# VHH binders against p49116, part 155

Target 1, 238 residues: p49116
Amino acid sequence: EGPLLSDTHVTFKLTMPSPMPEYLNVHYICESASRLLFLSMHWARSIPAFQALGQDCNTSLVRACWNELFTLGLAQCAQVMSLSTILAAIVNHLQNSIQEDKLSGDRIKQVMEHIWKLQEFCNSMAKLDIDGYEYAYLKAIVLFSPDHPGLTSTSQIEKFQEKAQMELQDYVQKTYSEDTYRLARILVRLPALRLMSSNITEELFFTGLIGNVSIDSIIPYILKMETAEYNGQITGAS

## First folded at step 9 (VHH)

Design kc37 (framework vhh_7qbe_3)
Fold by ESMFold2-Fast, scan of step 9:
Structure kc37 (fold): chain B 238 residues (1-238), chain A 119 residues (1-119)
Amino acid sequence: as target 1 above (238 residues)
Amino acid sequence: QLQLVESGGGLVQAGGSLRLSCTASGSDYAMGWFRQGPGKEREFVASISRSGSYTYYADSVKGRFTISRDNAKNTLYLQMNSLKSEDTAVYYCAADHWGRYQSPSYDYWGKGTRVTVSS
């Protein structure tokens, strides 16, 4: 069985809703975030190793790591999303909530701390100039995490994670032969992903979802979508 | 499709300086300079990462050439100092689709700008 990822798995193209409104609103933010989430899940389901684990394991893995995948996607697509502008709009809406006494001060502090952590993560990835291949392998490393509670087939998941780590190491050493410490600089950024709350990510980016639908509840449905249905979601075609 | 346009080439005396520019129709690419001298294969000169945080140089140009970029203007620069007759070549701007500043292969290329260094 050849490499864990093929060149087709490196391609990660986010299509933004157009036109971008002059003043950002929750619907635009939610639509943009939903497209990135769908793209991330479609990316994961296209990996043969992921498919080989079976539907139940696939669902459990993505439920455990969707926030890490989404955050890596935000960093990778920060420029095309104008992420800094989206985060500024979210901060502005949050400040309005303070003025209207809609949220507790403790909750607001938690949310602002999350936004700061997200900005610092994206800034660190931008400063490292992470390439498309490196992002694909980092996403594979977080996807094939054997250490989430309740997982079955943990030995096989660990094997795929180790394969992702090995292939990333081989890629970086060959591509950036003069940059001896690049791999270490990249890998040390990954633990920060686990410190970011999926509940706060959901509140910030998915507030416009119809009804009280959680990301956790929709994951099984997204993973089962046919390619045509998936393409309709990420392009807004219907 | 990314368009790359080089400028700034010309005739210069040995020991002189010249600055090349490359204007891109888009941003968010790792970029580099290559050159092809008379009767030679195309060779790598220098490269720069998307943000400009990392640069990489061929041994033959280290200490003499400086690569830089202005992302607000989508422009790449090559400052060439202490020019030698061996630097005579057509200089090409190139961009890597995946953002690799030490790319094994570049995806986008300009048409080139000619640099002639007189002895």
Scores: ipSAE 0.678, ipTM 0.870, lowest interface PAE 1.3, mean pLDDT 89

Design kc38 (framework vhh_7qbe_3)
Fold by ESMFold2-Fast, scan of step 9:
Structure kc38 (fold): chain B 238 residues (1-238), chain A 119 residues (1-119)
Amino acid sequence: as target 1 above (238 residues)
Amino acid sequence: QLQLVESGGGLVQAGGSLRLSCTASGSDYAMGWFRQGPGKEREFVASISRSGSYTYYADSVKGRFTISRDNAKNTLYLQMNSLKSEDTAVYYCAADEWGRYQSPSYDYWGKGTRVTVSS
């Protein structure tokens, strides 16, 4: 009927905790990641097509794709987050843990492989200079994935994904008319998101969560949060 | 919010070279150069993506002008070679908040720097 995304859905502005500590710690990383997660879920909730699917479907979709949305958010907000500095601090901490035998070698290897995949993904997106409109459509393609197990309304979800793909194609062809292969270069980056472990993302970015709360358990709460309540959780978020 | 300040303009002889600079209060923007000559409308000159991986040029300057950036210094450059009298204009730097190096509309603009090319 109308476009899947409006210009308001392109706005994705992360407000970082201030001031940044001299030395990065678990609480700063966790607060920064939580703000990005809340911003990502608030973004999804603002889409009329998403709202139209109903609460149960919304919860199932976000539970299935939050790690992909979060990773796209990390890539998009890499500069404002100083993500390279955060990842370097995590790598340094892991290298020190190897020296002190605090973690198993197999676990450290898995976590390091995840960080390398994350760095490779963010570097590829940075090199492609993905713009705000492109990020919004990529997030929509990921959000409206009909292929996750246990989903209802899969035909409607697929139609919204196809609409997102069509609008991205129209946008790229119009905006970057001289770059014939830009869309293909962008889309081939998406499969890498499915290779990222949500459990390892939780370990790296959300270790500071109080009460041993998992991301899976807080998703329904965040999705029900009113705009005013959301803004109270994320100081300075527009 | 974002502040842009151009510098490097001046008088130069036809066939000469000149480098313009634009200092920004931030670097997470796609940026471009525009110009407005006497009695003419503002026209696009060149643009560059946030990382500098992609550049785009107006046909009138392609092969003569080079756009570049130093994100560590928050500075945009326009190296102008083989200058012609038709290049006489006030040159403006501009930034697109969304990171579009082929932007349909720029969000932030400097006040301009004057370039005069004499024969």
Scores: ipSAE 0.703, ipTM 0.875, lowest interface PAE 1.1, mean pLDDT 88

Design kc39 (framework vhh_7qbe_3)
Fold by ESMFold2-Fast, scan of step 9:
Structure kc39 (fold): chain B 238 residues (1-238), chain A 119 residues (1-119)
Amino acid sequence: as target 1 above (238 residues)
Amino acid sequence: QLQLVESGGGLVQAGGSLRLSCTASGSDYAMGWFRQGPGKEREFVASISRSGSYTYYADSVKGRFTISRDNAKNTLYLQMNSLKSEDTAVYYCAADAWGRYQSPSYDYWGKGTRVTVSS
């Protein structure tokens, strides 16, 4: 019918907690990550096609893909977040933990591999110079993934994913007409998102969450937030 | 608001070279050069992606002009070689808010620097 995404869905502006501390701590990292997560979920909620699937399907989709959406958001907002500085601080902490025998070597290896995969992904997106429209469509392709176990309405989800892919193709071919292979270079980056563990993402970025709740458990509540409640979360206002 | 300031314009003989610079108040933008000659419409010259990995040139300048950037200094460059009288124009620095180095439109513009090529 009409386009899957409108120009309003291209805007993706992260407001960072201010000021940035001289020494990074778990609370600053968690607040920054939480703001990105809330922004990402609010972005998904604003899509008419997403709304049309209904609350139960919406919850199932976001539970299945939040780590992929979050990682795309980290790549898109890497500069405003000073993500390289945050990751360097985490690596330094892990290296000190090895010296002090505070964490098992196997766990440290898993976390370091996750950080390397995240850095590689963000660097590849930066080198490709992914624009705001391309990020919006990549997020839509990830969101409307029909292949997660337990999903209902998989036929409709697949149609929305195909629509996202078609609109991305049309956009790239029109905007980057001289770069014949740009779309292929972009799309081959997506499978890497599924190789990253959501459990490790939670450990790295969300350790400061109140009550030690999982992201999976809070997703239904975030998706039901009224505009005022949502704005309070992304700005830190109360 | 993003501020763009061009410099490096001047008078140069045909066949000569000139390097233009554009200093920006930020670097998270795809950027380009446009020009407007006497009695002509503003035309695209060259553009460069946020990281500098991709460049795009108008056919009229391909092989003669090179666009580059130094993101640490927030500075965009245009190296102009084998200059022709047809290259006489006011040169404008422009930036795209969405990061599109082949943008259909640019959001931020400098005030321009004049280049005159004499025979």
Scores: ipSAE 0.643, ipTM 0.847, lowest interface PAE 1.4, mean pLDDT 88

Design kc4 (framework vhh_7qbe_3)
Fold by ESMFold2-Fast, scan of step 9:
Structure kc4 (fold): chain B 238 residues (1-238), chain A 119 residues (1-119)
Amino acid sequence: as target 1 above (238 residues)
Amino acid sequence: QLQLVESGGGLVQAGGSLRLSCTASGRDYAMGWFRQGPGKEREFVASISRSGSYTYYADSVKGRFTISRDNAKNTLYLQMNSLKSEDTAVYYCAADQWGRYQSPSYDYWGKGTRVTVSS
């Protein structure tokens, strides 16, 4: 009955691995991405409405939307991450793979198209100057998506999504009262998140995961982590 | 934490121009200018979004002042034209941690630079 998000849920502070290596490597990129992913899941877990849905529903929601949350996080943290530098390093690696004939041309095309979509999305968010409150509500809208296959409690999830949409509208209208079309410009960015492949995101940013363990398979374990363990993951501290 | 340092203040004649600068120790903040005149409360002057795409001005300065930024230099500017005696104030730059260029409250503040407009 109170607001879906409090000021504590607007806080989204990514701590990057330090020092940054002279030449970007797979380990640094994977560690940086993992910190953002863990921060995103910790953020979701901190929402009372999310907790109220129960563990099974929580797991199903995050499994369905982790790539969307991660991509919003990349856009929000693009400056802290030096995302443009990371993407340039990934492109350089792909160019080397072409020269060494280690990847098919079709696969390289798919990956380059994904990078293009990601860059376009992040650039559009940057041009709109999306603020921390707007990012928090956009993440909530994505998190409380009732339309993923296999979900139970879809009525309650839809209620929380509508509450997120209502509170975003109220926030934008009050904060940016002279900009009548701001909300519409923001919301039309969201469908693009569904067009980006979670498999390609995983290959680009999470290369080097043990065996072939997917992000999907580790989500239940991340959501069960204690706060101290989360802090260890997102800061590199033990 | 974020440090903000203003410069460019001084004495100018009414009708003159002055450009203030503010250098930030960090990036990716929405920023604004505030001022406090003698015997007055601190008031909003102008603000600018993280990228510089959006600006917002107090009615008292619209058409006379222009806010801008150079993100490569982490520097905020306030170009003040057609200065009036009532523009006499200490000018402060401020930053919002959430990136709100129409912020209800700013989180980081400089120590100010003094502008005196004489007739």
Scores: ipSAE 0.700, ipTM 0.868, lowest interface PAE 1.0, mean pLDDT 88

Design kc40 (framework vhh_7qbe_3)
Fold by ESMFold2-Fast, scan of step 9:
Structure kc40 (fold): chain B 238 residues (1-238), chain A 119 residues (1-119)
Amino acid sequence: as target 1 above (238 residues)
Amino acid sequence: QLQLVESGGGLVQAGGSLRLSCTASGSDYAMGWFRQGPGKEREFVASISRSGSYTYYADSVKGRFTISRDNAKNTLYLQMNSLKSEDTAVYYCAADSWGRYQSPSYDYWGKGTRVTVSS
């Protein structure tokens, strides 16, 4: 059996909406986040192991882990997205909402805590200088998580996760032979992804979605799209 | 399309010091220095991670050369101390697209800057 990922799965190129507005707005943030979400789902769908699980299983898997994939994508694409600028704009909006008594103080506290966790995660990944191959395998490890409630084919999912872990280990040991503890430093960052709420991610990045649709409801639709439709969504073409 | 331009090469006496610079059109890359001496193959000298948090050196230059970067200026540096005749070479700036600071290969290359160490 061949490798879980090929070199094509390392390429992860986010095209941002252009031009960037002078003042960030909900629609620009939502379009940027939607492009990253579509890129992440297209990436997952391109993996032969993912397809081998069958449509029902792979859809359930993505519905369970999309927030983890999205967050890894935010960290990987932080520079091209100007993520720090986006988060600063969101924080400024939230602080103004507190002053104007438009939102519950308890809810604002939960959202601010989520933003701090996200900033710390992205900063830790940046300081570790995670490369493109490492990001691809980290995404595969979270994608093939057998421990989400309601999943079928958990034995096969676990085998694909173990394969991702083994290939990441082989890659890191060969590429970073002088950095003995690099793999451990990388892997201990993953549990933090489970602590971040998908509902709060939706509120921060996807508030601009028309029709009040949840990410959970659109995932099956996105996974069924033709490649040309995926490319259109990612680049804003057609 | 990343462009790399080296500068700072020249003639220096054995035991002397020289600082090389490389200006890049972007900073989201792992970067390194390679050199090619007269009648020799191109060899690795030093590399640095995207953030500058990690460095990696060839054994022949450890303790003498220091690699550093200024991402605000998109500039890579190589401080060369205690220069030896064996350090005479054309020095090339290189960058890795995937951010691998210990990469066995690099995607982008400058045209080089010549360093001559006289005895």
Scores: ipSAE 0.601, ipTM 0.841, lowest interface PAE 1.6, mean pLDDT 88

Design kc41 (framework vhh_7qbe_3)
Fold by ESMFold2-Fast, scan of step 9:
Structure kc41 (fold): chain B 238 residues (1-238), chain A 119 residues (1-119)
Amino acid sequence: as target 1 above (238 residues)
Amino acid sequence: QLQLVESGGGLVQAGGSLRLSCTASGSDYAMGWFRQGPGKEREFVASISRSGSYTYYADSVKGRFTISRDNAKNTLYLQMNSLKSEDTAVYYCAADMWGRYQSPSYDYWGKGTRVTVSS
């Protein structure tokens, strides 16, 4: 009966590892990306509708959409993360790999195309000046996607996605009353998220942390973490 | 956390112009100008999105006031033209933490700068 999201679900505060090194390295990038991933999963866990689906369905949904949630998080946290600087460091690393014959030219082309798609997505979101409420609802629309292969509780998931879409529409029409086409401009950006490879995202951002373990395999463990343990992963603080 | 400091207020004749400035300790916020006249509630004047791509104005100031920002200098501006006695107020700089340039509420506020329009 109540709204899908409360004001608590709009809060999305990424705490970066400190200090930022003078020269970026794979360990700093991986730690930063891991904090964003853990924050994104903690955000999903905090939604009552998400909890109502049950643990098995919750795990399946996040495993299916983590790359879309992560990419939305990159766009939302681009400034605090200094994402443009991180992407430049990744490009430099890829160019060094070509010179050292560690990766094929075909693979590097695929990875560079992924980086260009990511930059274009983040730039389009920045240009639209997407606010915190809009990001929360876009993440909810992505999270409650009933059309991923292998899902079984599709009717409930579809209901929650429709509720997210309706609440986003109501929010945008009320808040940006003089911008008639704002919602349409926002929604046409979402299909691009599904064109980005989760395998390439893992290669770019999680090299060095999950060398022998995939994001897919670690998701069930992150979703079961105690709050204190989870906060330790996000902040690195005692 | 975020600090906002207004400047540029003063006494000006009706029909004149004045430019207000607001220096912020950060620039990743949607920002706006509000004012409070003698014996009145605080009212919205104008706002601008984080990038500066979108602006929003109260009907009473449309066509007379222009809001702009320089994110490299962390500075917000309000250019006020064709000033009226009704524009007399303390002008406040405000920022919205959620990035809403048409916000129903703002989270951070400056202490204000006084504008007096005489006839």
Scores: ipSAE 0.646, ipTM 0.845, lowest interface PAE 1.2, mean pLDDT 88

Design kc42 (framework vhh_7qbe_3)
Fold by ESMFold2-Fast, scan of step 9:
Structure kc42 (fold): chain B 238 residues (1-238), chain A 119 residues (1-119)
Amino acid sequence: as target 1 above (238 residues)
Amino acid sequence: QLQLVESGGGLVQAGGSLRLSCTASGSDYAMGWFRQGPGKEREFVASISRSGSYTYYADSVKGRFTISRDNAKNTLYLQMNSLKSEDTAVYYCAADQWGRHQSPSYDYWGKGTRVTVSS
């Protein structure tokens, strides 16, 4: 009973690290990306349907889809993050690595293709002018994906995904009534998220993690954070 | 927190033109123009998406008014051509925090600028 998402689940406000440095560095990029990742996980755990699946299922779902949620977050927060500037800094670093012969040509090609796919995705979402309600439902569709290997409770996950799809359809038809094909244009963007490598995303945005800690290993900790502890992390006051 | 300030209103003869401007303290918003004529409820005029890729117009102004924006200047415009006495109203700039560009209600509103079209 009741809607899958409430108005509180539409709220998605990224707080960037204090002052932007004069020159972008790995630390600033990693802290910015970490704040977005924390915001994304905090958003997911605020959903009653997600909470109802239980801790083990919650951890498995987020481990399977964090890269998709993170990429949607990058697209939604592109302006706040100055994402174009961050990506330009990453490309400059890669160009220096080519000149110094520090990386194989095949690896450089894979990383550049990933950056291109990411830019193409973010640009396509910007051109569609996806609103906050649409982003919330797209994130819910991605989160409640029943088709990842190793998941339990797949019937309940599928029901929540279908509910997200139905509520998105209802929202778009009511809000954008004269744009008959808007929903189709939005939904055909989603398959591209699964083509992006979580390993390459981790390398590009989370290189500054202490002790080479993987995203998979920190997910259970982030999901268990209390609201006050979470707020401390995203404001840098911890 | 978001501030919207309209300008460009005034008195104009029927068949004339007028350009309204709205300066905003931020640009990551869908924006629109609404108007309220004498003795009438506030009505939708035109809206523009966050990037400017989508525009929507009320039937009464379609073909006569053009909405546009300059995100670098945080400014919204409404070019009003072939003005009619029925266009007389206070024009309000509005913004939606979630980016909804086709909705009868918006979150933030300016104080309005008055447009009078004489016969």
Scores: ipSAE 0.531, ipTM 0.787, lowest interface PAE 1.4, mean pLDDT 87

Design kc43 (framework vhh_7qbe_3)
Fold by ESMFold2-Fast, scan of step 9:
Structure kc43 (fold): chain B 238 residues (1-238), chain A 119 residues (1-119)
Amino acid sequence: as target 1 above (238 residues)
Amino acid sequence: QLQLVESGGGLVQAGGSLRLSCTASGSDYAMGWFRQGPGKEREFVASISRSGSYTYYADSVKGRFTISRDNAKNTLYLQMNSLKSEDTAVYYCAADQWGRFQSPSYDYWGKGTRVTVSS
């Protein structure tokens, strides 16, 4: 009927922990990443089409795509996060770990390749100057992916993805009317998101989580949070 | 809260050049120049994407004006060459919070800098 996304779904404002420490540590990185993850899940929960799929389907979709949503969020919020500074700190820590023989060479290679892929993705999005409306629709396309194993209601999910694709096309054609191939340049970036390991993302950004819990295990709880409780987690309010 | 401050306006003879500057309190914005001549509506002049990779111009200024930005200095520029009497206007710097460099509406506006082109 109506549009898949409203103008309220374009708003995606990350509030960083303050102050930024002189030397980046696991706690600051984890807190920053957790805020982005919670913002991303709250964004998904606010979509009427997403709510209509029901709680079990919602949980399954977010478990399947949280790393893709998180990575899009990193690209969108790269400047406010000072992502390049965070990644440089992670690289420096890894180089120190090599010198201390704390990690295997194969593992370090995998992690460095992940960081390179992440940097290239964020750089490609920055060069395309993806706007807030485009990011909202790209997140919706990723969220409503019908091709993850174990999903139910795949026909309805596919219809919502197609609706997101159509609305993105209409938006880009109307807004950037002189750039016939902009949509194709944007969409071809999405497959790269699936090449990035959720396990390595978790290790790089979420090592500071209390109790060594997995993102997969906390997703159902985040999706059930009341708005006030969610905002408390995002802002770190006590 | 984004603040935009224009500078560089003045009086110039037809065929001359001026460079306008706009200093912003932040750089994560698509930006543009608009102008409003005496007794006219505000019109689009040029726009530039966040990174500077994309630029767009009104037909009336293509080949004469060049928009550019220095993100390290949070500064937007408009180089105006081959000025005509029709270019006389108050020039406004504008920014779009969503990064839309062909925005249907801009969110933040400077208060303008006056350009007068004499014949």
Scores: ipSAE 0.658, ipTM 0.864, lowest interface PAE 1.4, mean pLDDT 89

Design kc44 (framework vhh_7qbe_3)
Fold by ESMFold2-Fast, scan of step 9:
Structure kc44 (fold): chain B 238 residues (1-238), chain A 119 residues (1-119)
Amino acid sequence: as target 1 above (238 residues)
Amino acid sequence: QLQLVESGGGLVQAGGSLRLSCTASGSDYAMGWFRQGPGKEREFVASISRSGSYTYYADSVKGRFTISRDNAKNTLYLQMNSLKSEDTAVYYCAADQWGRWQSPSYDYWGKGTRVTVSS
């Protein structure tokens, strides 16, 4: 019918908690990550096509793809988050843990490989200078993934994904008309998102979450939040 | 609100060189240079993506002008070589909030710096 995304879906503004402390701590990292996660889920909820799939399908889609959406959000908001500073602090902590024999070598290797993959992804997106419209469509392509196990309405989800791909193609060809292969360069970045472990993302960014609550368990609650309740989490969570 | 301040304008002889600077109050924007000559509409000169990986030039300045940026200093540059009388204009720094260096419209503008190329 009409376009999958409106211009309002391009706006993606992360509000950081207070100034970054001189010494990074688990609580600051967790609060920053939680704000990005809430922003990402609120963004998804605002899409009419997403709403039309119904609450059960919405919950299943976001549970399947939250790590991919979160990682795209990290790349898009890397500068406002000072993500490189956060990752450097995590790497420094890991180096100290190796010396003190506090973590297993296998676990440290997994976490360092994840950080490397995340840095490479964010660096590749930065070098491609992905704009706000392109990020919105990449998030939509990820969100409307029909190939996750257990999904219902997979044909409708696939239709929305194809619509996102077609609208991204139209946008890129019109905006960057002299760069014939830009779309291909952007799309080949997406498979890397599925190689990053949601468990390791949760450990790195959400360790400070109260009550040992998993991201999977909070997704239904975030998706059901009223606008006022959601705004309270984003603006009053500092 | 993003603030943009141009500098480096002045009088220069035809065939000479001049470097313009634009200091921004923030980064994470695609940026460009526009100019308005005497009795002319404002025209696009050059643009650069957020990281500096991509540049885009108007045909009239290709090979003569080079756009660059230093994100650590929040500064945009325009190196102008082989200047011609028709390059005489007020030069404006502009920024796009979505990161589009081939933007149809820019969101933020400086007040301009004057360049006069004498014969």
Scores: ipSAE 0.665, ipTM 0.859, lowest interface PAE 1.1, mean pLDDT 88

